# Designs tried in a protein design chat: VH-VL binders against Putative multicopper oxidase GMC1 (GMC1). Part 2

Target 1, 132 residues: Putative multicopper oxidase GMC1 (GMC1), of Saccharomyces cerevisiae (q04399r243to374)
Amino acid sequence: LINGKSSDGETIKIGFNTEYLLLRIVNSGMSGTQVFHLDGFQLIVLEADGIMIKPFIVQTINLAVGQRYTILVKLKSDTSFIRMINGCNKMMGYITKQWWFYKEGAHLDLPKNPNDVSIEHLPGFTKAELYR
Key: E = the ipSAE of ESMFold2; O = the ipSAE of OpenDDE; V2 = 0.75 times the mean of E and O plus 0.25 times the DockQ between their complexes.

## First folded at step 1 (VH-VL)

Design d08 (framework fv_diridavumab; at its last look DockQ between E and O 0.72; V2 from the best seeds 0.00; counts 0 for: pae E 4.5 > 2)
Fold by OpenDDE, look of step 2:
Structure d08 (fold): chain C 132 residues (1-132), chain A 121 residues (1-121), chain B 111 residues (1-111)
Amino acid sequence: as target 1 above (132 residues)
Amino acid sequence: EVQLVESGAEVKKPGSSVKVSCKASGGTFSDYAISWVRQAPGQGPEWMGGIIPIFDTAKYAPKFQGRVTITADDFAGTVYMELSSLRSEDTAMYYCARGDEYVWGSYFDYWGKGTTVTVSS
Amino acid sequence: QSVLTQPPSVSAAPGQKVTISCSGSSSNIGNNYVSWYQQLPGTAPKLLIYDNNKRPSGIPDRFSGSKSGTSATLGITGLQTGDEANYYCGTWDSSLSAYVVFGGGTKLTVL
């Protein structure tokens, strides 16, 4: 579930002049590591479990049950939409879902959900997670 | 104008290490990704790695992982690149280059003049 | 050998137009912004184009960039003798461990 929805292809509108996205993500599931990825974007991690940390950059975030992260994402001026990929680890069968951020006023020609997206193939996905 | 000033030419023996410095002036340094790009004679640029000083986060190309160390001195406005276990193939011009703010950029808008590193017996 | 593929050389007469191609894959050019660099003999690379088609200040509009799919193109119109140089494309590769990649370079000869 993402924000209470289980469907794929959902959209989240963001401001037209958005330069940065500040995302707070939490794994509120009962079990399983959640994986978070923004296609084509770097994730600047600013906070872990409510604690400000020394910022670091990753391509993919792994969230154990109960973990929380604050992530900063820098956008380009011509960024119209962002594909968000979320799913579970191997234990949960690598279930993968996709959502979209889109700028208000942008041309809403969102690509169809690609069938080749899999959590296990995301960049930065650690081997440790592959065997969980 | 932003300038990246690199340290002087180096001549090294195989198996030794070299440390090159890059000092930025005329602009913001700590917020930008500073990368090291080398170029062997007659070849194209090759990205080695970089650092975002404000985050103290370094990233390395797979080819150089474990052999290169990139560090930053925020107070001195200087980034360092240390390459160990030198071999003849490491003979090249070594450039520092400035990328984007807060992220690993896909471009480099400012380049140093380069530091020649020669590895020979 | 290089992650991004460029033609080794191109040539044209002064005043003509040339294009330099740069081909990659979905993990690099397909998903990331492309930059182009000019390198004159004995000098460091100079940024010509960033974010696919944007020119830094000081770069004349004779230089243009475009991107489509997994390929990028540098265009140079009104070719001048001073344009004789090596040109490199660059981008970010997001496969596995993300890193910067460059093309093999294209030598432009002004006839």
Scores: ipSAE 0.602, ipTM 0.866, lowest interface PAE 0.8, mean pLDDT 91
Fold by ESMFold2, look of step 2:
Structure d08 (fold): chain C 132 residues (1-132), chain A 121 residues (1-121), chain B 111 residues (1-111)
Amino acid sequence: as target 1 above (132 residues)
Amino acid sequence: EVQLVESGAEVKKPGSSVKVSCKASGGTFSDYAISWVRQAPGQGPEWMGGIIPIFDTAKYAPKFQGRVTITADDFAGTVYMELSSLRSEDTAMYYCARGDEYVWGSYFDYWGKGTTVTVSS
Amino acid sequence: QSVLTQPPSVSAAPGQKVTISCSGSSSNIGNNYVSWYQQLPGTAPKLLIYDNNKRPSGIPDRFSGSKSGTSATLGITGLQTGDEANYYCGTWDSSLSAYVVFGGGTKLTVL
């Protein structure tokens, strides 16, 4: 579930002149790690588990149950949309969801097939804990 | 106007190390990715690594992991690159280059004129 | 070995147009912005194109860039003898041990 929604392909509108995204992400599940990725963007991690840290940069982040991060993302001036890829490791693999951030007025061809995305092959993917 | 100035040319023996500096002026330094790129005679450029000084975050190309250390002195506006266990293949022109602000980018808009490191046996 | 492939050389007469290709993969060109550099003999590389198709201030509009899938292209129109140089593409490679990569270079001869 993402914000209480289980549907694949959901969209989130952002302001036309947005230069940065500040995201607070949490794995509030009861089991399984969560993988978070924004296609084509670097994630500047500013807080871990509610504590300000020395920032570090990754392209894909792994969250154990109860872990939370505050992430800063720098957008490019020509960015119209951002694909968010989330993976949940509950079985022999991942249950994958794709969501989209898009700027006001953008028209998007949103992909429908989650099997086009391999969580294990995401840039910077690791099962190791990123902070702790 | 941004300027990047590398330290002077050096001649070294195999097995030794070299530390090259890059002084930045004419703009903000600590918020930018500052990289080291080398180019052997007759060959293309090769990214060695870089640092984003405000985050104290260095990153290295796999070929150089364990041999190169990149650090920054925010007060002096200077980035340093130290390459250890020198070999004849390390003979090259070494450039510092400035990338984008806050992120590892895919471009470098300002380059120093480069400095030569020669490794001879 | 370079992970980005460029033709070793291209040539054309003054006034003509030339294109230089740069081929990569989904982990680099496919998902990341491409830049292009000109290197005249004895000089540092100079940025020509960034973010796939943008020109920095001072670069004439006869230089252009484009990207499709895992390939990028530098276009140069109105060739001049001063354009004779080596040209390199560069991008971020997002695979394991993510890092910056450059192409092996293309020597442009104006004849």
Scores: ipSAE 0.300, ipTM 0.720, lowest interface PAE 3.6, mean pLDDT 83
Fold by ESMFold2-Fast, scan of step 1:
Structure d08 (fold): chain C 132 residues (1-132), chain A 121 residues (1-121), chain B 111 residues (1-111)
Amino acid sequence: as target 1 above (132 residues)
Amino acid sequence: EVQLVESGAEVKKPGSSVKVSCKASGGTFSDYAISWVRQAPGQGPEWMGGIIPIFDTAKYAPKFQGRVTITADDFAGTVYMELSSLRSEDTAMYYCARGDEYVWGSYFDYWGKGTTVTVSS
Amino acid sequence: QSVLTQPPSVSAAPGQKVTISCSGSSSNIGNNYVSWYQQLPGTAPKLLIYDNNKRPSGIPDRFSGSKSGTSATLGITGLQTGDEANYYCGTWDSSLSAYVVFGGGTKLTVL
């Protein structure tokens, strides 16, 4: 979970001239994979498990138990809202939680219905295999 | 102003490989994604792949995965594209094009003039 | 064959306006930004529109873009003979490992 937040539809304010976000994400769960995505943005992976790596770019990060990443996100000009999606594997599929980053000064007028999210349709999503 | 200059025309035999270059000038080379886009006669553009030199990270279209290799020489300000196992269907104009800074982006703001690759059977 | 569908040709007289459509799916146009390119005979493509509706420096106001659902539209007003060219739309495709896809192109004939 990012910054310990787990509530659906929560908002996170960022500076009005922010060009980059630096995020540290971790799968601190005891079982199952987690999925992290920023709607419409690419994720530049800078660190894996606390170690600097050769950077690579993905649109979705699939985190096994205990994995952690430091990611850099380049923001688009004039973008006021960014939907952050965090999914976790459950018995019948994925449970998704959503947060919104919004730039200082933007009205909290959510641009999209959070209920239309399907984690399996995210670019770069990797299916978790369950042995049975 | 940003300028992309591709290497000269190539004529190759089927089964061989070709390596074309793209030299960038007039801007910050390493920070921007540089892609290769080809266009067969009378057809639309087809994205082959690209590289972000500062990260030395390449991405390839599925159709070309395994046949194309894109590399960068940051000091020379040059991006290379090598296409192997050439077929007559690879006859096309090959363009290099600049994308976004530090990410792949969804558009190309500067294009080279293109270089022709002809594969004769 | 291309992932994005454009009409093969459109035509109009000088001074009139024309629209060129680009149709895709939720995995490409529906979830990603669209760009448009003009290609004059014997030249490289030139960026006309990026991020659905933004113009690069040097592109006249008579070129505009819009996006609705899984379709995008390029609008050209005040047509000039110099606009006679092929026009291509482009976007990322999430279902194809997020690589760039282009439309098949539309040939614009003026007059």
Scores: ipSAE 0.033, ipTM 0.670, lowest interface PAE 6.0, mean pLDDT 81
ESMFold2 (binder alone), look of step 2: mean pLDDT 89; pTM 0.922
ESMFold2, look of step 4: ipSAE 0.225; ipTM 0.723
ESMFold2 (binder alone), look of step 4: mean pLDDT 89; pTM 0.921
OpenDDE, look of step 4: ipSAE 0.543; ipTM 0.864

Design d09 (framework fv_diridavumab)
Fold by ESMFold2-Fast, scan of step 1:
Structure d09 (fold): chain C 132 residues (1-132), chain A 122 residues (1-122), chain B 111 residues (1-111)
Amino acid sequence: as target 1 above (132 residues)
Amino acid sequence: EVQLVESGAEVKKPGSSVKVSCKASGGTFSSYAISWVRQAPGQGPEWMGGIIPIFGTAKYAPKFQGRVTITADDFAGTVYMELSSLRSEDTAMYYCARDSEYYYGSGEMDVWGKGTTVTVSS
Amino acid sequence: QSVLTQPPSVSAAPGQKVTISCSGSSSNIGNNYVSWYQQLPGTAPKLLIYDNNKRPSGIPDRFSGSKSGTSATLGITGLQTGDEANYYCGTWDSSLSAGVVFGGGTKLTVL
């Protein structure tokens, strides 16, 4: 799915049309951890580093370099958009990259200049986990 | 340094379908948007659609909606584009290309495959 | 074919400078980042400029980009024979039938 950037250049739309969203996420960078969060949703982890695991639920995933996860998200019947937050642990608590998953065909009034979410305020992480 | 390796040239009859593959070599594109862009002889590029493999959701240009299907085998590092109901006007070079930013579907493409020639003739 | 308007050709002598324009609307260039691509004969397009004015690694600083309103410009200084190519602008179109759109291309001839 390819979609444009907002007027700010940091917010994009990514469509969906399903009751469940299956995501495979990976930190393919050379250094630093990545965080992944879907605002208002729980992440059901099905697979870690290519290995099927007993499912468990988290709100935020911290990915070390080379880690990958397969995640299942159950959408609510009235879900029109989901805000996805991705950031680096070394960003001093600021998130500069945000995306929206949106239901295909939905008419959306996304927030103008959506409020930034500090990485430090994401559920499940301490400052010790933000550094290296 | 990542390269995108596309499948070989195809010659197809009108009404058939063609499936072109694009495989990452020397790295991965799981978190990048991958676009399919075609270019007919003597013409400029035309965007067909794209996919972000980790999300599995594809978006198609309106001209191709209903005829094109873009899929990803993320664990194999391969993206596919299948175009059905082929017409002579579908004769073109087909490129896969990677967006320049992780997780962005910006349409700014920094790595391109060499292209796959698809010829539709009777 | 093309949603974005470019001049079909431009020419100059080695060492000179050229400017290639790309005109669109508020739904595309006016609200989105612009990229520029170089296509040498028989090759795939190569990204020259992204995010209106940034260069990928390996692209010399004699290539520059800018955007004003609904138009974008690619500048090439110190023109070299190896710059002979087709040049395309590209951007996202934010209309309801959104997608990536390209210009019709400009053929640069180095005389």
Scores: ipSAE 0.000, ipTM 0.520, lowest interface PAE 14.9, mean pLDDT 77

Design d10 (framework fv_diridavumab)
Fold by ESMFold2-Fast, scan of step 1:
Structure d10 (fold): chain C 132 residues (1-132), chain A 125 residues (1-125), chain B 111 residues (1-111)
Amino acid sequence: as target 1 above (132 residues)
Amino acid sequence: EVQLVESGAEVKKPGSSVKVSCKASGGTFSSYAISWVRQAPGQGPEWMGGIIPIFGTAKYAPKFQGRVTITADDFAGTVYMELSSLRSEDTAMYYCARETYVIEDSSGYEYFDYWGKGTTVTVSS
Amino acid sequence: QSVLTQPPSVSAAPGQKVTISCSGSSSNIGNNYVSWYQQLPGTAPKLLIYDNNKRPSGIPDRFSGSKSGTSATLGITGLQTGDEANYYCGTWDSSLSAGVVFGGGTKLTVL
């Protein structure tokens, strides 16, 4: 999903003047759903499976196997770090991984021992999302 | 006011397929999922699957995996359910039902707050 | 067969109290919220209780729900002839590939 930087707690540098973050996310796995969330941000969905759709705003996205979404995120003026949470559904529940986006020039002062995140606790997540 | 309006009754032969529609009005589509639940004569309800219209992705109950397809036309507010390889045992009322959006809840919710009136599907030779 | 177990029938007189049980396992009722539906003859099911014990707008307080362990209970007090219906419990079942499951139903007869 993130240019090979899928390890828990890794960082992704973005440009100093970034006001909008455009992400193309895909569930490239062969089984199970995936959940995508940016902590403290809303996601503007622009495309589903390569087809432009009426834009809508959500806080969390579920991806079925092979599903693809293009999302736009408006960054806050004081944003230096963004926590990204990605969960994948396995036989008995979700396994979560975390990444950090940070603006170039910011000091990295990240938590060393991030807690595991329950997918069902994410803002905007619903049981209905599991239908995907 | 939330309304779920289903298509008309169908009579089909064994081995054919049937496609039922459900038009949703009122409320916000982006806040809900639409499920299909069937009920055979004298039996309890049986969940077939559901879809979140804005995403266009569906989830199916294992019993129906491979012969049910649920799709949505989000802009038209319509959800479809197609069931293939029909058998006499598929004779039932087919309901569409709305699932309420849940936010800020770690345990999640799971219930159908509005139901369509049902579409009768009869499979006979 | 249904995944959740309900008694096939219950009966009581007008004004009395009745309870309907719904039994499951840790993967469904034990780990998830329970909902209840009322189905009058010839009609679609109607949501009666959600989140174990909450009532939608318009449902009178004589209907109540509770959950303990892997079982849930629907309580109806002050029975009226209009309560004669089939009642179904429902929940999520994570062991069944994350799907919705219902009970087999209980027919309530108001004598």
Scores: ipSAE 0.000, ipTM 0.505, lowest interface PAE 14.6, mean pLDDT 74

Design d11 (framework fv_diridavumab)
Fold by ESMFold2-Fast, scan of step 1:
Structure d11 (fold): chain C 132 residues (1-132), chain A 125 residues (1-125), chain B 111 residues (1-111)
Amino acid sequence: as target 1 above (132 residues)
Amino acid sequence: EVQLVESGAEVKKPGSSVKVSCKASGGTFSDYAISWVRQAPGQGPEWMGGIIPIFDTAKYAPKFQGRVTITADDFAGTVYMELSSLRSEDTAMYYCARDVEIVYDSSGYTEFDYWGKGTTVTVSS
Amino acid sequence: QSVLTQPPSVSAAPGQKVTISCSGSSSNIGNNYVSWYQQLPGTAPKLLIYDNNKRPSGIPDRFSGSKSGTSATLGITGLQTGDEANYYCGTWDSSLSAYVVFGGGTKLTVL
């Protein structure tokens, strides 16, 4: 079990035998909605705004200003790389950032041709959150 | 076949602690919430707490907060319940029980389809 | 001690029907699913009804459940001597900071 935070860089190393990833995410911006997603993984929500809740599962989280969540992710045995997608609504549109989690000992050979990602096409994305 | 197998009966002195185990089989362990429910002689069931092993998170009823600890051993496929500072009033049958729905389809901790057969804990001097 | 209120006993003859009530509040029955359990002497409780009115595989259709407002009922038709048992309702309570609460139980006697 790893207690992790969103990286300010491009890659985050996780232990070879990591089975669970625990992430605390927050929209600390002054305006606009943030979107959080991990390609190929479900996000298990354990806490909302610092309060433990009945767990629920989503594929994408929409964060209004000041919202925060604690999420748990169960890693597959074949997991070597995890793509994290974070989108921020900056006035006229989304600014998308991507980070990579990789297991220690994996070949650090990130995809050479990153996919064109549309925040609006992520599973579970809700447009109603885009302007809130 | 889904089964929950509890550890054997215990006789304890006041002030001691007891740790009861519940071994799950048949794919029932990590993806289902497992609760501990006790029943004192002649009384109804009382929920003590539960754990969702895949989330490694436990919840406790207020009456037992501070005295009960529920843990899971994913490798052994076993959930444990430890109750400390035992009193004669803790004499009861202790059951483990599994949520009716897999955690991915529900929030857990509400409804129980499979029950262990119960472990008797007697607190006496 | 229980949070949900059930009648302490109910009785009827073989072949008749009975209903067992379970009363709570908006923070438990009013906002959450209700389950019902049968407990024969010397055995663990057995799930009869979940999600207010659903039966697990193997439970005969003479057992039924319903929920209205802050109350739930368990119905049993075609009573048999083997139905003599204690019956408990259960639900989640958000206001008490406890996840699961049970009723005090109803002893069914088949005369």
Scores: ipSAE 0.000, ipTM 0.522, lowest interface PAE 14.2, mean pLDDT 76

Design d12 (framework fv_diridavumab)
Fold by ESMFold2-Fast, scan of step 1:
Structure d12 (fold): chain C 132 residues (1-132), chain A 127 residues (1-127), chain B 111 residues (1-111)
Amino acid sequence: as target 1 above (132 residues)
Amino acid sequence: EVQLVESGAEVKKPGSSVKVSCKASGGTFSSYAISWVRQAPGQGPEWMGGIIPIFGTAKYAPKFQGRVTITADDFAGTVYMELSSLRSEDTAMYYCARDRVTIEFGGSEITYYFDYWGKGTTVTVSS
Amino acid sequence: QSVLTQPPSVSAAPGQKVTISCSGSSSNIGNNYVSWYQQLPGTAPKLLIYDNNKRPSGIPDRFSGSKSGTSATLGITGLQTGDEANYYCGTWDSSLSAGVVFGGGTKLTVL
C-alpha cells in the first residue's frame, strides 16, 4: 500500500436493498494499459468490447486503450459503499465507469443468445449516482 | 476460511447416474466459479466443467457435453455434478475446485487455475 | 492422449535439481498462462505455480516456473524426499470447444 492521500478514488453508496452492482468500464486514456479491480470482490465479466460473452469470474482486468467491459459484482448484505482506486498518477490515463444497482425483489434474466439484447437495458437495474 | 466439502463415496451400476455434491464456504460460493475435475486411477486430471453459482451458468468440456450436468443450489451453498450413462471408465476420484481467472485484454491472454480443491469423492462403477 | 505433453517420469537424488517440461500449442500454452500442480499419493492436487512463474503463499522459492513459446518448465532445486509426487501442468485452451486442459503428469522419484 502507498499513501492514500495521493490516490485518485471514487466512492459509490450502496442502498440497503442492493444485491448486485453492474459496471461498464472503458479505458478512455490516450496511452497505456489500465488495471481495474475491486478489493474484496470478484468481477464477473458479461460483455467484452460490445459483445456478450460466456461469463467468467476474474480478479483483475487489464484494459488497453479503448477496450471496454461490462462487469457484474455480487454484493455482501452488509455492504453500504464501495471504494474504487483509479490510480495514483493522473497522467497514466483514465477508466470511464457507469454503474447500475440491482435491488431486491427485481428479477434478472440474462439473454440466452448473447447478441439479442443490450445489457444496458436489462430489467431490475437502476443507474447509480456517484458519491463524492 | 476456504472449505470445499464433498459428499461421500458412491458405488453405482453401469447405465445408472451419480450426483456428487460440493458445499462451498468462506465466500467461495458467492464470488468464484467452481469446477469439477476427475482423475481415473493412474491417470492425470481431466476438467469436466464448471459453474458460476450466482448465475447458474455452466460450461462443459466437449468430452462430457450431453452426459454431465453441473448445478448450484444457492440456499444450500452447494454445487452438484451429475454424470449419466455410467460405464466402468467413469470409475474415478471426482474433485470440486475453486476457479481463479484473470483476463489480459491487451494480448487476449487468460490465466485459469484452481487454488483450492476438495478432498475428492470416489465413484466406483461396478456390476 | 493428453492435450499437454509431459515426460512420464523424472528422478534425481536429494539436493539435486530437476526440470519438468510441458509442451502444448498456440491455442493453449502459446496464448495463455500456465499453472503447475503437485499431487502426493492419496491426496488432491495442490497449486504450486500460477501465471507461469508465481508462487502461492507457503510454496518455497526452490520451486519455479517459466514459459517460452508453446512450452513451459517447472524447476525444483534443493530436491527433498517430500517432493516425490506427480506433477501436472495446466492451462486454458482458447478454442471454443476446449476449456481447461492438463498434462498427462510426470512422476518425480527421489532416489
Scores: ipSAE 0.007, ipTM 0.571, lowest interface PAE 11.0, mean pLDDT 74

